# VH-VL binders against q96ev2r1098to1170: the designs that were tried, part 39

Target 1, 73 residues: q96ev2r1098to1170
Amino acid sequence: CVVSVEGLSSSTTDAQLKSLLMSVGPIQSLQMLPQQRKAIAKFKEPAHALAFQQKFHRHMIDLSHINVALIVE
Short names: E, the ipSAE of ESMFold2; O, the ipSAE of OpenDDE; V2, 0.75 times the mean of E and O plus 0.25 times the DockQ between their complexes.

## First folded at step 23 (VH-VL; framework fv_vulinacimab)

Design b3 (at its last look DockQ between E and O 0.82; V2 from the best seeds 0.66)
Fold by OpenDDE, look of step 23:
Structure b3 (fold): chain C 73 residues (1-73), chain A 120 residues (1-120), chain B 112 residues (1-112)
Amino acid sequence: as target 1 above (73 residues)
Amino acid sequence: QVQLVQSGGGLVQPGGSLRLSCAASGFTFRSYTMYWVRQAPGKGLEWVSGISGSGDDTHYADSVKGRFTISRDNSKNTVNLQMNSLRAEDTAVYYCAKGPYWSTGYFDYWGQGTLVTVSS
Amino acid sequence: DVVMTQSPLSLPVTLGQPASISCRSSQSLEHSSDETYLDWYVQKPGQSPQLLIYLGSNRASGVPDRISGSGSGTDFTLRISRVEAEDVGVYYCMQALDTPFTFGQGTKLEIK
């Protein structure tokens, strides 16, 4: 149920990314790592994590392509 | 309402420099990507450069890489294009353009354009 | 780079008649089933370019419903159901899938 999102702008807010994540499904947690231009999010449903990866991997946000990967727990 | 007002430009000799500026209003500037697009006389549109809302990322057309620099000042709602080592083929009307919120995909507002003429 | 090819480059049209412009990309502009990074712009005489259609088929604010964008993958079309005098100008498609963003050559729409 966990995804990593890399390639974010350092100024990306929790609210912005949360909104993007929530467009696919509800999340359980979100951890922003601005120094790494990265975030880690956990969806409540595994299917949503997969859907988010499929939908937004290589999506250009704020003129940067993000990389979305599933994290195996 | 959204407004993009450009300034700068003019006539310059080859090898010279010019700085274009675009003053934005009517939207939360820092949340939007900004771009420069140019049009040579009697020609089509050519994307020149883009800068992310945060300013973290900049992109350039190959034709201007190493010579042009895009920058922004979010405290002043301005985006600039520093053009160095100008060439005759850089002669064009340059447009400032606004992108979408925290994303990419289109230019929904354009400046009035600024003519840059590079000629000896 | 993604190459954008428009046709025709010149489009004379009789007032009240429909017009259609084709745009082809050298690679698919589909990122997902939900987004297509193809825009249409028009530059009317003496004016700055203005957005007509964004992300394939969405009309920009103020664009009349007689103008529409369609297509998917690598083939796109801009349609004007009934051409009016105010439609005179040069139309451009543009891909925004990846930098550098690239425009088509432009299609000059004129009234016969």
Scores: ipSAE 0.787, ipTM 0.948, lowest interface PAE 0.7, mean pLDDT 96
Fold by ESMFold2, look of step 23:
Structure b3 (fold): chain C 73 residues (1-73), chain A 120 residues (1-120), chain B 112 residues (1-112)
Amino acid sequence: as target 1 above (73 residues)
Amino acid sequence: QVQLVQSGGGLVQPGGSLRLSCAASGFTFRSYTMYWVRQAPGKGLEWVSGISGSGDDTHYADSVKGRFTISRDNSKNTVNLQMNSLRAEDTAVYYCAKGPYWSTGYFDYWGQGTLVTVSS
Amino acid sequence: DVVMTQSPLSLPVTLGQPASISCRSSQSLEHSSDETYLDWYVQKPGQSPQLLIYLGSNRASGVPDRISGSGSGTDFTLRISRVEAEDVGVYYCMQALDTPFTFGQGTKLEIK
């Protein structure tokens, strides 16, 4: 159910990233870690976490390739 | 409403330096990638450099890496190109260009261009 | 670097006739996010470049519907269904899949 998103631009807002996550499915939580250029999000359904990783891993946003990984809880 | 107004061109000798500036208006500058593209006289377009909305990520063509530095000042809505160790082959019209909202890629607005001439 | 190859490099056309410009990339410009990272620009005489087509096939604002982009993978085409005098210029494809972004060599369209 949990993904990490790394390589985020430091100008990325939580609203922007939430919109991207929710384009795949509903989320339970989003934690922004801007000092690490990272965010942690939990989807309500594990299938949506997998779909998000498959769709957006290495997607280029703001000249940065984001790395999406499934996190073992 | 979107405008990109360039300044800073001119004639320099080989090995010299020059700084190009591009002033932006009509959009939320910090949310958009910015780019420099050049065109040598009678030649095609060559992508030179790009910078993320925050300024934290910069990229360069191999032909200019180590000599050119892209930067931005989001409080002044400007993107700049510092060009050092200039060579004759850097002679070109330089364009600044704007990328799309919170993304990367295609350049929907371009500056008017400024000529840089590098000659003895 | 992704290499972009345009053909033809010179395209004389008769007013009112169709024109096509081909662009080929050295690697696929498709991403799993369903984005196609291929854009088209025109540079009209004495002007800055302007965007025509973005993300493979989307028409930029103010671009007439007689101009279209198509293709996928590594093969892309810009089509003008009826060439008008205002279409004179140099047309460039560009990939924005990965930095450095790269342009094709340009296709000079002129009226014969």
Scores: ipSAE 0.431, ipTM 0.861, lowest interface PAE 1.6, mean pLDDT 91
ESMFold2 (binder alone), look of step 23: mean pLDDT 93; pTM 0.951

Design b4 (at its last look DockQ between E and O 0.81; V2 from the best seeds 0.67)
Fold by OpenDDE, look of step 23:
Structure b4 (fold): chain C 73 residues (1-73), chain A 120 residues (1-120), chain B 112 residues (1-112)
Amino acid sequence: as target 1 above (73 residues)
Amino acid sequence: QVQLVQSGGGLVQPGGSLRLSCAASGFTFRSYTMYWVRQAPGKGLEWVSGISGSGDDTHYADSVKGRFTISRDNSKNTVNLQMNSLRAEDTAVYYCAKGPYWTSGYFDYWGQGTLVTVSS
Amino acid sequence: DVVMTQSPLSLPVTLGQPASISCRSSQSLEHSSDETYLDWYVQKPGQSPQLLIYLGSNRASGVPDRISGSGSGTDFTLRISRVEAEDVGVYYCMQALDTPFTFGQGTKLEIK
């Protein structure tokens, strides 16, 4: 149920990314790692994590393509 | 309302430098990507450069890489284009353009344009 | 780089008649997010360019419904159902899928 989102702008807010994540499904947690231009999010449903990865991988945000990967727990 | 007001430009000799500036108002500047697009006399539009809202990322057309630098000052709501080592083929009207919120994909507002003429 | 090809480059139209401009990209402009990164702009005489259609088919603010954008993948069309005098100008398609963003050559719409 976990995805990593890399390539974020350092100023990306929790609210911005949360909105994007929630467009696919509800999330359980979100951890922003601005120094790494990265975030880790956990969806409540595994299917939503997969859907988010498939839908938004290489999506351009703030003039940068993000990399979305599934994290196996 | 959204406004983009440009300044700078003018006549310069080959090898010279110019700085263009675009002052933005009417929107939360730091949340939007900004761009420069140019148009040579009697020609079409050419994308020149883009900068992310945060300023973390900058992109350039190959034709200007290494010579032009895009920058922004979010405290002053300005985006700038420093143009060095100018060439005759850089002669064009340069437009400042606004992108969408947090993302990219289009230019919904444009400045009035600034003429840059590179000639000996 | 993504190459954008417009046709025709010159488009003389009789007032009240429809107009259509084609834009082809060298690669698909579709993203898995269901967005199509193709925009249409018009530059009217003596003016700055202005946005007409964004992300394939969305009409920009103030753009009349007689102007529409359609298409998918690599083939796109801008349509004007009834050309008016105010439609005179040069129309450009642009891809924003990836940098560098690239424009078509432009289509000059004139009244016959």
Scores: ipSAE 0.807, ipTM 0.951, lowest interface PAE 0.7, mean pLDDT 96
Fold by ESMFold2, look of step 23:
Structure b4 (fold): chain C 73 residues (1-73), chain A 120 residues (1-120), chain B 112 residues (1-112)
Amino acid sequence: as target 1 above (73 residues)
Amino acid sequence: QVQLVQSGGGLVQPGGSLRLSCAASGFTFRSYTMYWVRQAPGKGLEWVSGISGSGDDTHYADSVKGRFTISRDNSKNTVNLQMNSLRAEDTAVYYCAKGPYWTSGYFDYWGQGTLVTVSS
Amino acid sequence: DVVMTQSPLSLPVTLGQPASISCRSSQSLEHSSDETYLDWYVQKPGQSPQLLIYLGSNRASGVPDRISGSGSGTDFTLRISRVEAEDVGVYYCMQALDTPFTFGQGTKLEIK
């Protein structure tokens, strides 16, 4: 149910990232970790976490490639 | 209406410097990537540099790394290209271009171009 | 760097006839987000480049329906179904998968 998103542009906001996550499915939580250029998000359904990782891993946002990984648990 | 108005070109000697400016209007400037593309006389297009909306991420073609610096001032809606250690091969028309934020590529608006000539 | 190869480099066409321009990339321009990072531009005589087709096949605003983009993976085509005098110019494909972004060498379209 959980993904990490790394390599975020420093200008990417909570609202912007939430919008991208929700384009795949509803989320339960989003935690921004701006000092690490990272966010952690939990989807309501595990299938959406997998779909988000598959769809957006290495996607370029604002000239930054993001790295999306599934987190165990 | 989106407009990109360029300035700062001209004639310069090898080893010299120039600063190109591109003034943007008609859109929320800070929300978009900006780029420089050049075209040597009689030649094709060459991507030169790009900058993220915040300015935190910059990218350069190998031919200009270490000599050119892209920057933006989001309070003035300008993107700039500082060109140092200029060479004859840098002679070109330079275009600024607007890109998207949430995806890559496609330059939907271009400036009018400005000629930079590097010769003795 | 991704290498972009256009063919033909010169394309003389009779008014009213179709035209096709091929663009091949050294690696796939498809992304799992369902985006194809291939754009087409035209530079008309004395003008700045203008976007024609973005993300593989989408027409930019104001581009007539007779101009279309198609293809996937590494092979892409720009088609003009009926060439008009206003179509004269140099056409470029560009990949935007990774920086540095790279253009094809250009295809000069001219009326016979």
Scores: ipSAE 0.447, ipTM 0.858, lowest interface PAE 1.5, mean pLDDT 91
ESMFold2 (binder alone), look of step 23: mean pLDDT 93; pTM 0.953

Design b5 (at its last look DockQ between E and O 0.72; V2 from the best seeds 0.00; counts 0 for: pae E 2.2 > 2)
Fold by ESMFold2, look of step 23:
Structure b5 (fold): chain C 73 residues (1-73), chain A 120 residues (1-120), chain B 112 residues (1-112)
Amino acid sequence: as target 1 above (73 residues)
Amino acid sequence: QVQLVQSGGGLVQPGGSLRLSCAASGFTFRTYTMYWVRQAPGKGLEWVSGISGSGDDTHYADSVKGRFTISRDNSKNTVNLQMNSLRAEDTAVYYCAKGPYWSSGYFDYWGQGTLVTVSS
Amino acid sequence: DVVMTQSPLSLPVTLGQPASISCRSSQSLEHSSDETYLDWYVQKPGQSPQLLIYLGSNRASGVPDRISGSGSGTDFTLRISRVEAEDVGVYYCMQALDTPFTFGQGTKLEIK
């Protein structure tokens, strides 16, 4: 259900990332951790978390390649 | 109204330096990637450099790496290109360009261009 | 670096006739997200370049329906269904998959 997104540019906004997440499926929460260049998002369905990871791992946002990982709760 | 207004440029001898500036308006500058693209007289387009919205990530074409520095001032809505150790091959019209909000890459708005001539 | 190759480099066309420009990349411009990192620009005489097509096939604002982009992987095409006098200019493809971004050599479209 939970993904971490690392390697975010410090200029990536919560609105931008939320839009990207929602393109895959509805989310329960999004927490931005800008000091770590990281965000944590929880999808309503686990299948969407997997789909997001598969679709966007190493995607370039704001001239930064992001790393998407599934988080074990 | 998105606008990119360039300044700087001119004639310089080889080994010299110039600083190009691009003033942006009509969008939330700090959230968009910015780029420099050049065009030598009678030639095609060559991508030169790019900078992330925060300025933390910079990228350069191999032909300018180590000599050119891209920077931005988000309080003044400007992107700059410091060009050092200029060569005749750097003679071109230089364009600043704006990247998209949600992904890097395509350039939806361009400045008017600034001529840089490097001549003995 | 990704090498972009355009064909033809010179394209004389009769007004009202179709035109096609080919662009080939040295590696696939698709990511697992299914986005195609291929854009098209035109530079009309005396002007700055302007965006025509982004991410493979999306028309930029104000670009007429008679101009379209297609293709996938390494092979891409810009089509103009009926050439008008205002279409004169040099057309460039560009990859934006990874830095340094790279342009094709340009295709000069002229009216016969």
Scores: ipSAE 0.336, ipTM 0.824, lowest interface PAE 2.2, mean pLDDT 90
Fold by OpenDDE, look of step 23:
Structure b5 (fold): chain C 73 residues (1-73), chain A 120 residues (1-120), chain B 112 residues (1-112)
Amino acid sequence: as target 1 above (73 residues)
Amino acid sequence: QVQLVQSGGGLVQPGGSLRLSCAASGFTFRTYTMYWVRQAPGKGLEWVSGISGSGDDTHYADSVKGRFTISRDNSKNTVNLQMNSLRAEDTAVYYCAKGPYWSSGYFDYWGQGTLVTVSS
Amino acid sequence: DVVMTQSPLSLPVTLGQPASISCRSSQSLEHSSDETYLDWYVQKPGQSPQLLIYLGSNRASGVPDRISGSGSGTDFTLRISRVEAEDVGVYYCMQALDTPFTFGQGTKLEIK
């Protein structure tokens, strides 16, 4: 149920990313790692994590392509 | 409502400099990517530059790299284009444009345009 | 760079008749199975460009449903089901998959 989002612009806020994640499904947690231009999010449903990865991998936000990967727990 | 009001531009000789400005209102400026697009007289549209919300990421068309600089002042809701070493082929109407919230994928609002004429 | 090719470049249309503009990209504009970074703009006489369609098939605010965008991969189409006088202008497709963003040459729609 966890995805990593890498390659984030410094402009991308918690609210923006949360809203993007929520467009696919509800999340349990979101951790922003600004120094790494990365975020880790946990969806409530595994299917939503997969859907988010498939839909938004290589999506451009604020002129930055994000890389979305599934994290196996 | 969203508004983009441009200023600057004019006539300049080759090798000269101009600064364009675009004042934005009606939206949370700092969360949106801003762009410049130009149109030579009687020609099509050409993407010039883009700047991320924070201003930390900038992109340029090859035709203007090293000569043009895009910047923004989020405290004043303005995006600017500093144009140096201007050439005749830079003659165009320049438009500032607003990107969307979720992506950089389109321009949903445009300024009124500013004419830049480079001629000896 | 991604090259965008529009056809036709000139499009004379009789009022009330349909119009279709083609746009081809030199590479696929899809970054996922459901989204395509292809936009359509129109520049009406004496005006700034304005957004018509974004991400392939989504109509911008205020755009009538007689205007639609379709396509996938490298081939896209803008359709106007019944051309009206207000549709006169130059239409541009644009890819935003990656910088530099690139436009088609433009298609000039005129009334016969």
Scores: ipSAE 0.568, ipTM 0.912, lowest interface PAE 1.1, mean pLDDT 95
ESMFold2 (binder alone), look of step 23: mean pLDDT 92; pTM 0.952

Design b6 (at its last look DockQ between E and O 0.15; V2 from the best seeds 0.00; counts 0 for: pae E 3.7 > 2, placed apart)
Fold by ESMFold2, look of step 23:
Structure b6 (fold): chain C 73 residues (1-73), chain A 120 residues (1-120), chain B 112 residues (1-112)
Amino acid sequence: as target 1 above (73 residues)
Amino acid sequence: QVQLVQSGGGLVQPGGSLRLSCAASGFTFRSYTMHWVRQAPGKGLEWVSGISGSGDDTHYADSVKGRFTISRDNSKNTVNLQMNSLRAEDTAVYYCAKGPYWSSGYFDYWGQGTLVTVSS
Amino acid sequence: DVVMTQSPLSLPVTLGQPASISCRSSQSLLHSSDETYLDWYVQKPGQSPQLLIYLGSNRASGVPDRISGSGSGTDFTLRISRVEAEDVGVYYCMQALDTPYTFGQGTKLEIK
């Protein structure tokens, strides 16, 4: 399953976000879209995508408030 | 009811260090972001640093990165600013401010301010 | 960094008259949540700053309805419909969309 992370600080690195994603479970891919303040990540297990969204929706990264949404494929 | 009480300012030579403290009461401290904002004499406000409620997320203005460290002790309800390698341009009144757990910004309570003077 | 520019920097006003302060950001402050991350603060003489307006237009607790915020995107306005003596101070806009958070230069409101 795929998650969208929006509202990222322009200072947030792929390494920071990857570390946060991997704290929930292994990921298949991470695409940073910094001009949109956004990232798209795919987890290897759909349950981990749901867990990430539930845990980190409206969490702060670099003191920027993020929105996490599940993207159904 | 909400109170932010600051301490730790003073006069220091360039290259020196100071540690500022901000003691919080009247709210669930661990659930709120804390920030430092400074104001040079006769000048405007500059955001310096902030820290998340858990302490795991920090950020700094470019002017202080590598020299200042924000930290918090949720058992003592304190936020601290360790200031190293101080320069004359760091001379300012330093305020601590409280932000909500659900949004960025929104500094609804501020400490009384602590003067830091960096001079030869 | 997002640059915040205030106008005017000095605002002499007659008691009982309206006042307006403009703030422009170098990029849109609209968050993907559809919230606009723009705060207004006042620093009265000898005091710490205090919050007036958050998320562009919402009044903080205890702020009278004669003080309002408006605008969106990159252009924002703080309005005081009738200036009172206790309104004297320096007004700052601040963006909280992207770290580092940044303030405007400040607008000093004085009674003429």
Scores: ipSAE 0.238, ipTM 0.833, lowest interface PAE 3.7, mean pLDDT 91
Fold by OpenDDE, look of step 23:
Structure b6 (fold): chain C 73 residues (1-73), chain A 120 residues (1-120), chain B 112 residues (1-112)
Amino acid sequence: as target 1 above (73 residues)
Amino acid sequence: QVQLVQSGGGLVQPGGSLRLSCAASGFTFRSYTMHWVRQAPGKGLEWVSGISGSGDDTHYADSVKGRFTISRDNSKNTVNLQMNSLRAEDTAVYYCAKGPYWSSGYFDYWGQGTLVTVSS
Amino acid sequence: DVVMTQSPLSLPVTLGQPASISCRSSQSLLHSSDETYLDWYVQKPGQSPQLLIYLGSNRASGVPDRISGSGSGTDFTLRISRVEAEDVGVYYCMQALDTPYTFGQGTKLEIK
């Protein structure tokens, strides 16, 4: 249910990324790590985490291709 | 209303330098990518450089990499293009262009263009 | 780099008749996000370029509905259903899937 999103602009807001995540499905948590240009998000459904990865991996945001990876517990 | 007003440019000898500036208004500047596109006389359009809204990322065409530097000042709503080591083939009208919100994909507004002439 | 190829490069058209411009990319411009990173621009005489179509088929503000963009993957078309005098100019397709952004050669639309 967890994805990591890397390659974010350091100024990306919680609201911006949350909106993108929720376009796939509801999330349980979101942790922004701006100094690492990274975020960790947990979807309520594992299928949505996978769908988000498949849909938005290498998506260009603010002239940066984000890397989306599934985090296996 | 969105406006992009350019300044700078002119005539310079090969090896010289010029700085282009683009002043933006009518939108939340820091939320949008900005770009430079040029057009040599009688030729087509060529993307030159782009900068993210945050300024974290810059991109350049291979033809200008190492010679041109794009920068922005979000407190002044300006994007600049520092052009060094200019060559005859850099002669063109340069346009600043606005990208989309927190994303990439198109240029919906363009500056009026600035002529840069590199000649001996 | 993604290579963009337009056809034709010269397009003489009679007023009131339709016009069609083709654009081909060297690789698919469809992203897994379902967005297609293909734009169309027109540069009218003595003016700056202006956006016509963005992300494949979306009409920019102020663009009349007689102008449309279609296509998918690597093949795209800009159509003008009834050419008017104000349509004279050079049309460009552009991919924005990845940097460097690349334009087609341009298609010069003229009135016969």
Scores: ipSAE 0.821, ipTM 0.954, lowest interface PAE 0.6, mean pLDDT 96
ESMFold2 (binder alone), look of step 23: mean pLDDT 93; pTM 0.958

Design b7 (at its last look DockQ between E and O 0.63; V2 from the best seeds 0.00; counts 0 for: pae E 2.4 > 2)
Fold by OpenDDE, look of step 23:
Structure b7 (fold): chain C 73 residues (1-73), chain A 120 residues (1-120), chain B 112 residues (1-112)
Amino acid sequence: as target 1 above (73 residues)
Amino acid sequence: QVQLVQSGGGLVQPGGSLRLSCAASGFTFRSYTMYWVRQAPGKGLEWVSGISGSGDDTHYADSVKGRFTISRDNSKNTVNLQMNSLRAEDTAVYYCAKGPFWSSGYFDYWGQGTLVTVSS
Amino acid sequence: DVVMTQSPLSLPVTLGQPASISCRSSQSLEHSSDETYLDWYVQKPGQSPQLLIYLGSNRASGVPDRISGSGSGTDFTLRISRVEAEDVGVYYCMQALDTPFTFGQGTKLEIK
């Protein structure tokens, strides 16, 4: 249920990323790691994590292409 | 409503400098990527530059790299284009444009345009 | 850079008749199975450009349903089902998959 989002612009806000994540499904948690230009999000459903990866991998936010990976627990 | 009001521009000799400004209103300015697009007389559209919401990420067309600088002042809701070492081929109407909230993929609002003429 | 190629460059149309503009990209504009970074703009006489279609097939606010965008991969089409006088202008496709963003040459739509 967890995805990593890397390559974020320094200007990408929690609100922007949360909105993007929630467009796929509800999330349980979101942790922004601005110094790493990274975020970690947990979806409530595993299927939404996969769907998010498939839909938004290489998506451009604030002129930065994000890399979305599934984190296997 | 969203508004983009441009200022600056004019006539300048080759090698000269101009500064364009775009004042934005009607949206949370700092949350949106802003762009400049130009159009030479009787020609098509050419993307010039883009700047992220915070201003930390900037991109330029190869034709203007090293000569043009895009910047923004989020406290004043303005985006600017400093144009140095201007050339005749830079002659164009320059447009300020707004990007969307969660993508950089399109320009949903445009300024009225500002004419820049580079001629000896 | 991604090269965008439009056809035709000139499009004379009789009022009430349909119009179609093609746009081809030098590489795929797909970044996911559902979205593509292809926009359509129109610049009407004496005006600034305005957004018509974004992300391949989404109509911008205020755009009538007689105007539509379709396509995927490297081939895209803008369609106007019934051309009206207000549709006169130059139409541009643009890719925003990667910088630099690049436009097609433009298609000038005129009434016969």
Scores: ipSAE 0.468, ipTM 0.897, lowest interface PAE 1.2, mean pLDDT 94
Fold by ESMFold2, look of step 23:
Structure b7 (fold): chain C 73 residues (1-73), chain A 120 residues (1-120), chain B 112 residues (1-112)
Amino acid sequence: as target 1 above (73 residues)
Amino acid sequence: QVQLVQSGGGLVQPGGSLRLSCAASGFTFRSYTMYWVRQAPGKGLEWVSGISGSGDDTHYADSVKGRFTISRDNSKNTVNLQMNSLRAEDTAVYYCAKGPFWSSGYFDYWGQGTLVTVSS
Amino acid sequence: DVVMTQSPLSLPVTLGQPASISCRSSQSLEHSSDETYLDWYVQKPGQSPQLLIYLGSNRASGVPDRISGSGSGTDFTLRISRVEAEDVGVYYCMQALDTPFTFGQGTKLEIK
């Protein structure tokens, strides 16, 4: 249910990332770690976490390639 | 009311330097990628450089890498292109362009262009 | 680098007739997100370039519906269903999948 998103631009806000996550499915939580250019999000359903990782891994957002990984809870 | 106003062009000898500037208004500047695209006289468009909204990520065409530096000042709403070691083939009209935050490409607003001429 | 190849490079057309411009990429522009990272631009005489089509098929604001983009993978087409005098200009495709972004060579559309 948990994804990490790394390589985020420091301009990416929690609202912007939440919108991106929600385009795939409902989330339970989002933690922004801007010092590490990273965020951790938990989806309500594991299938949505997988779909998000498949759709956005290595995608370019704000000229930064992001890395999306599934994380064991 | 998006507006991109460019300055800084001119005539320069080979090996010289110029700095181009693009002043933005009418949008939240720090939320958008910014780009430079050039067009040699009578030729097509060539993408030159891009910079993320924060300025953390920069990208360059191979033809300018190591010689040109893109930067932005989000307090002044400007994007700049420092051009060093200029060559005759750098002669072009240079455009700044605004890109999207959440996707790459789609340059929906362009500056008026500024001419850089590199000749002896 | 992704190479973009346009054809034709010169397109004389009769006013009121359709026009079609082809663009081919050296690699697929479809990302795993189902999006096609291809834009079309026009540069009208004496003007800066203007965005026409983004993400393969979406019209930019103010672009009439007689101008459309289509295609997928590596093959893309810009179509003008009825050419008007205001359509004169040079048309460029651009891939926006990976930096450096790259343009096609341009297609100069002229009225016969």
Scores: ipSAE 0.309, ipTM 0.825, lowest interface PAE 2.4, mean pLDDT 90
ESMFold2 (binder alone), look of step 23: mean pLDDT 93; pTM 0.952

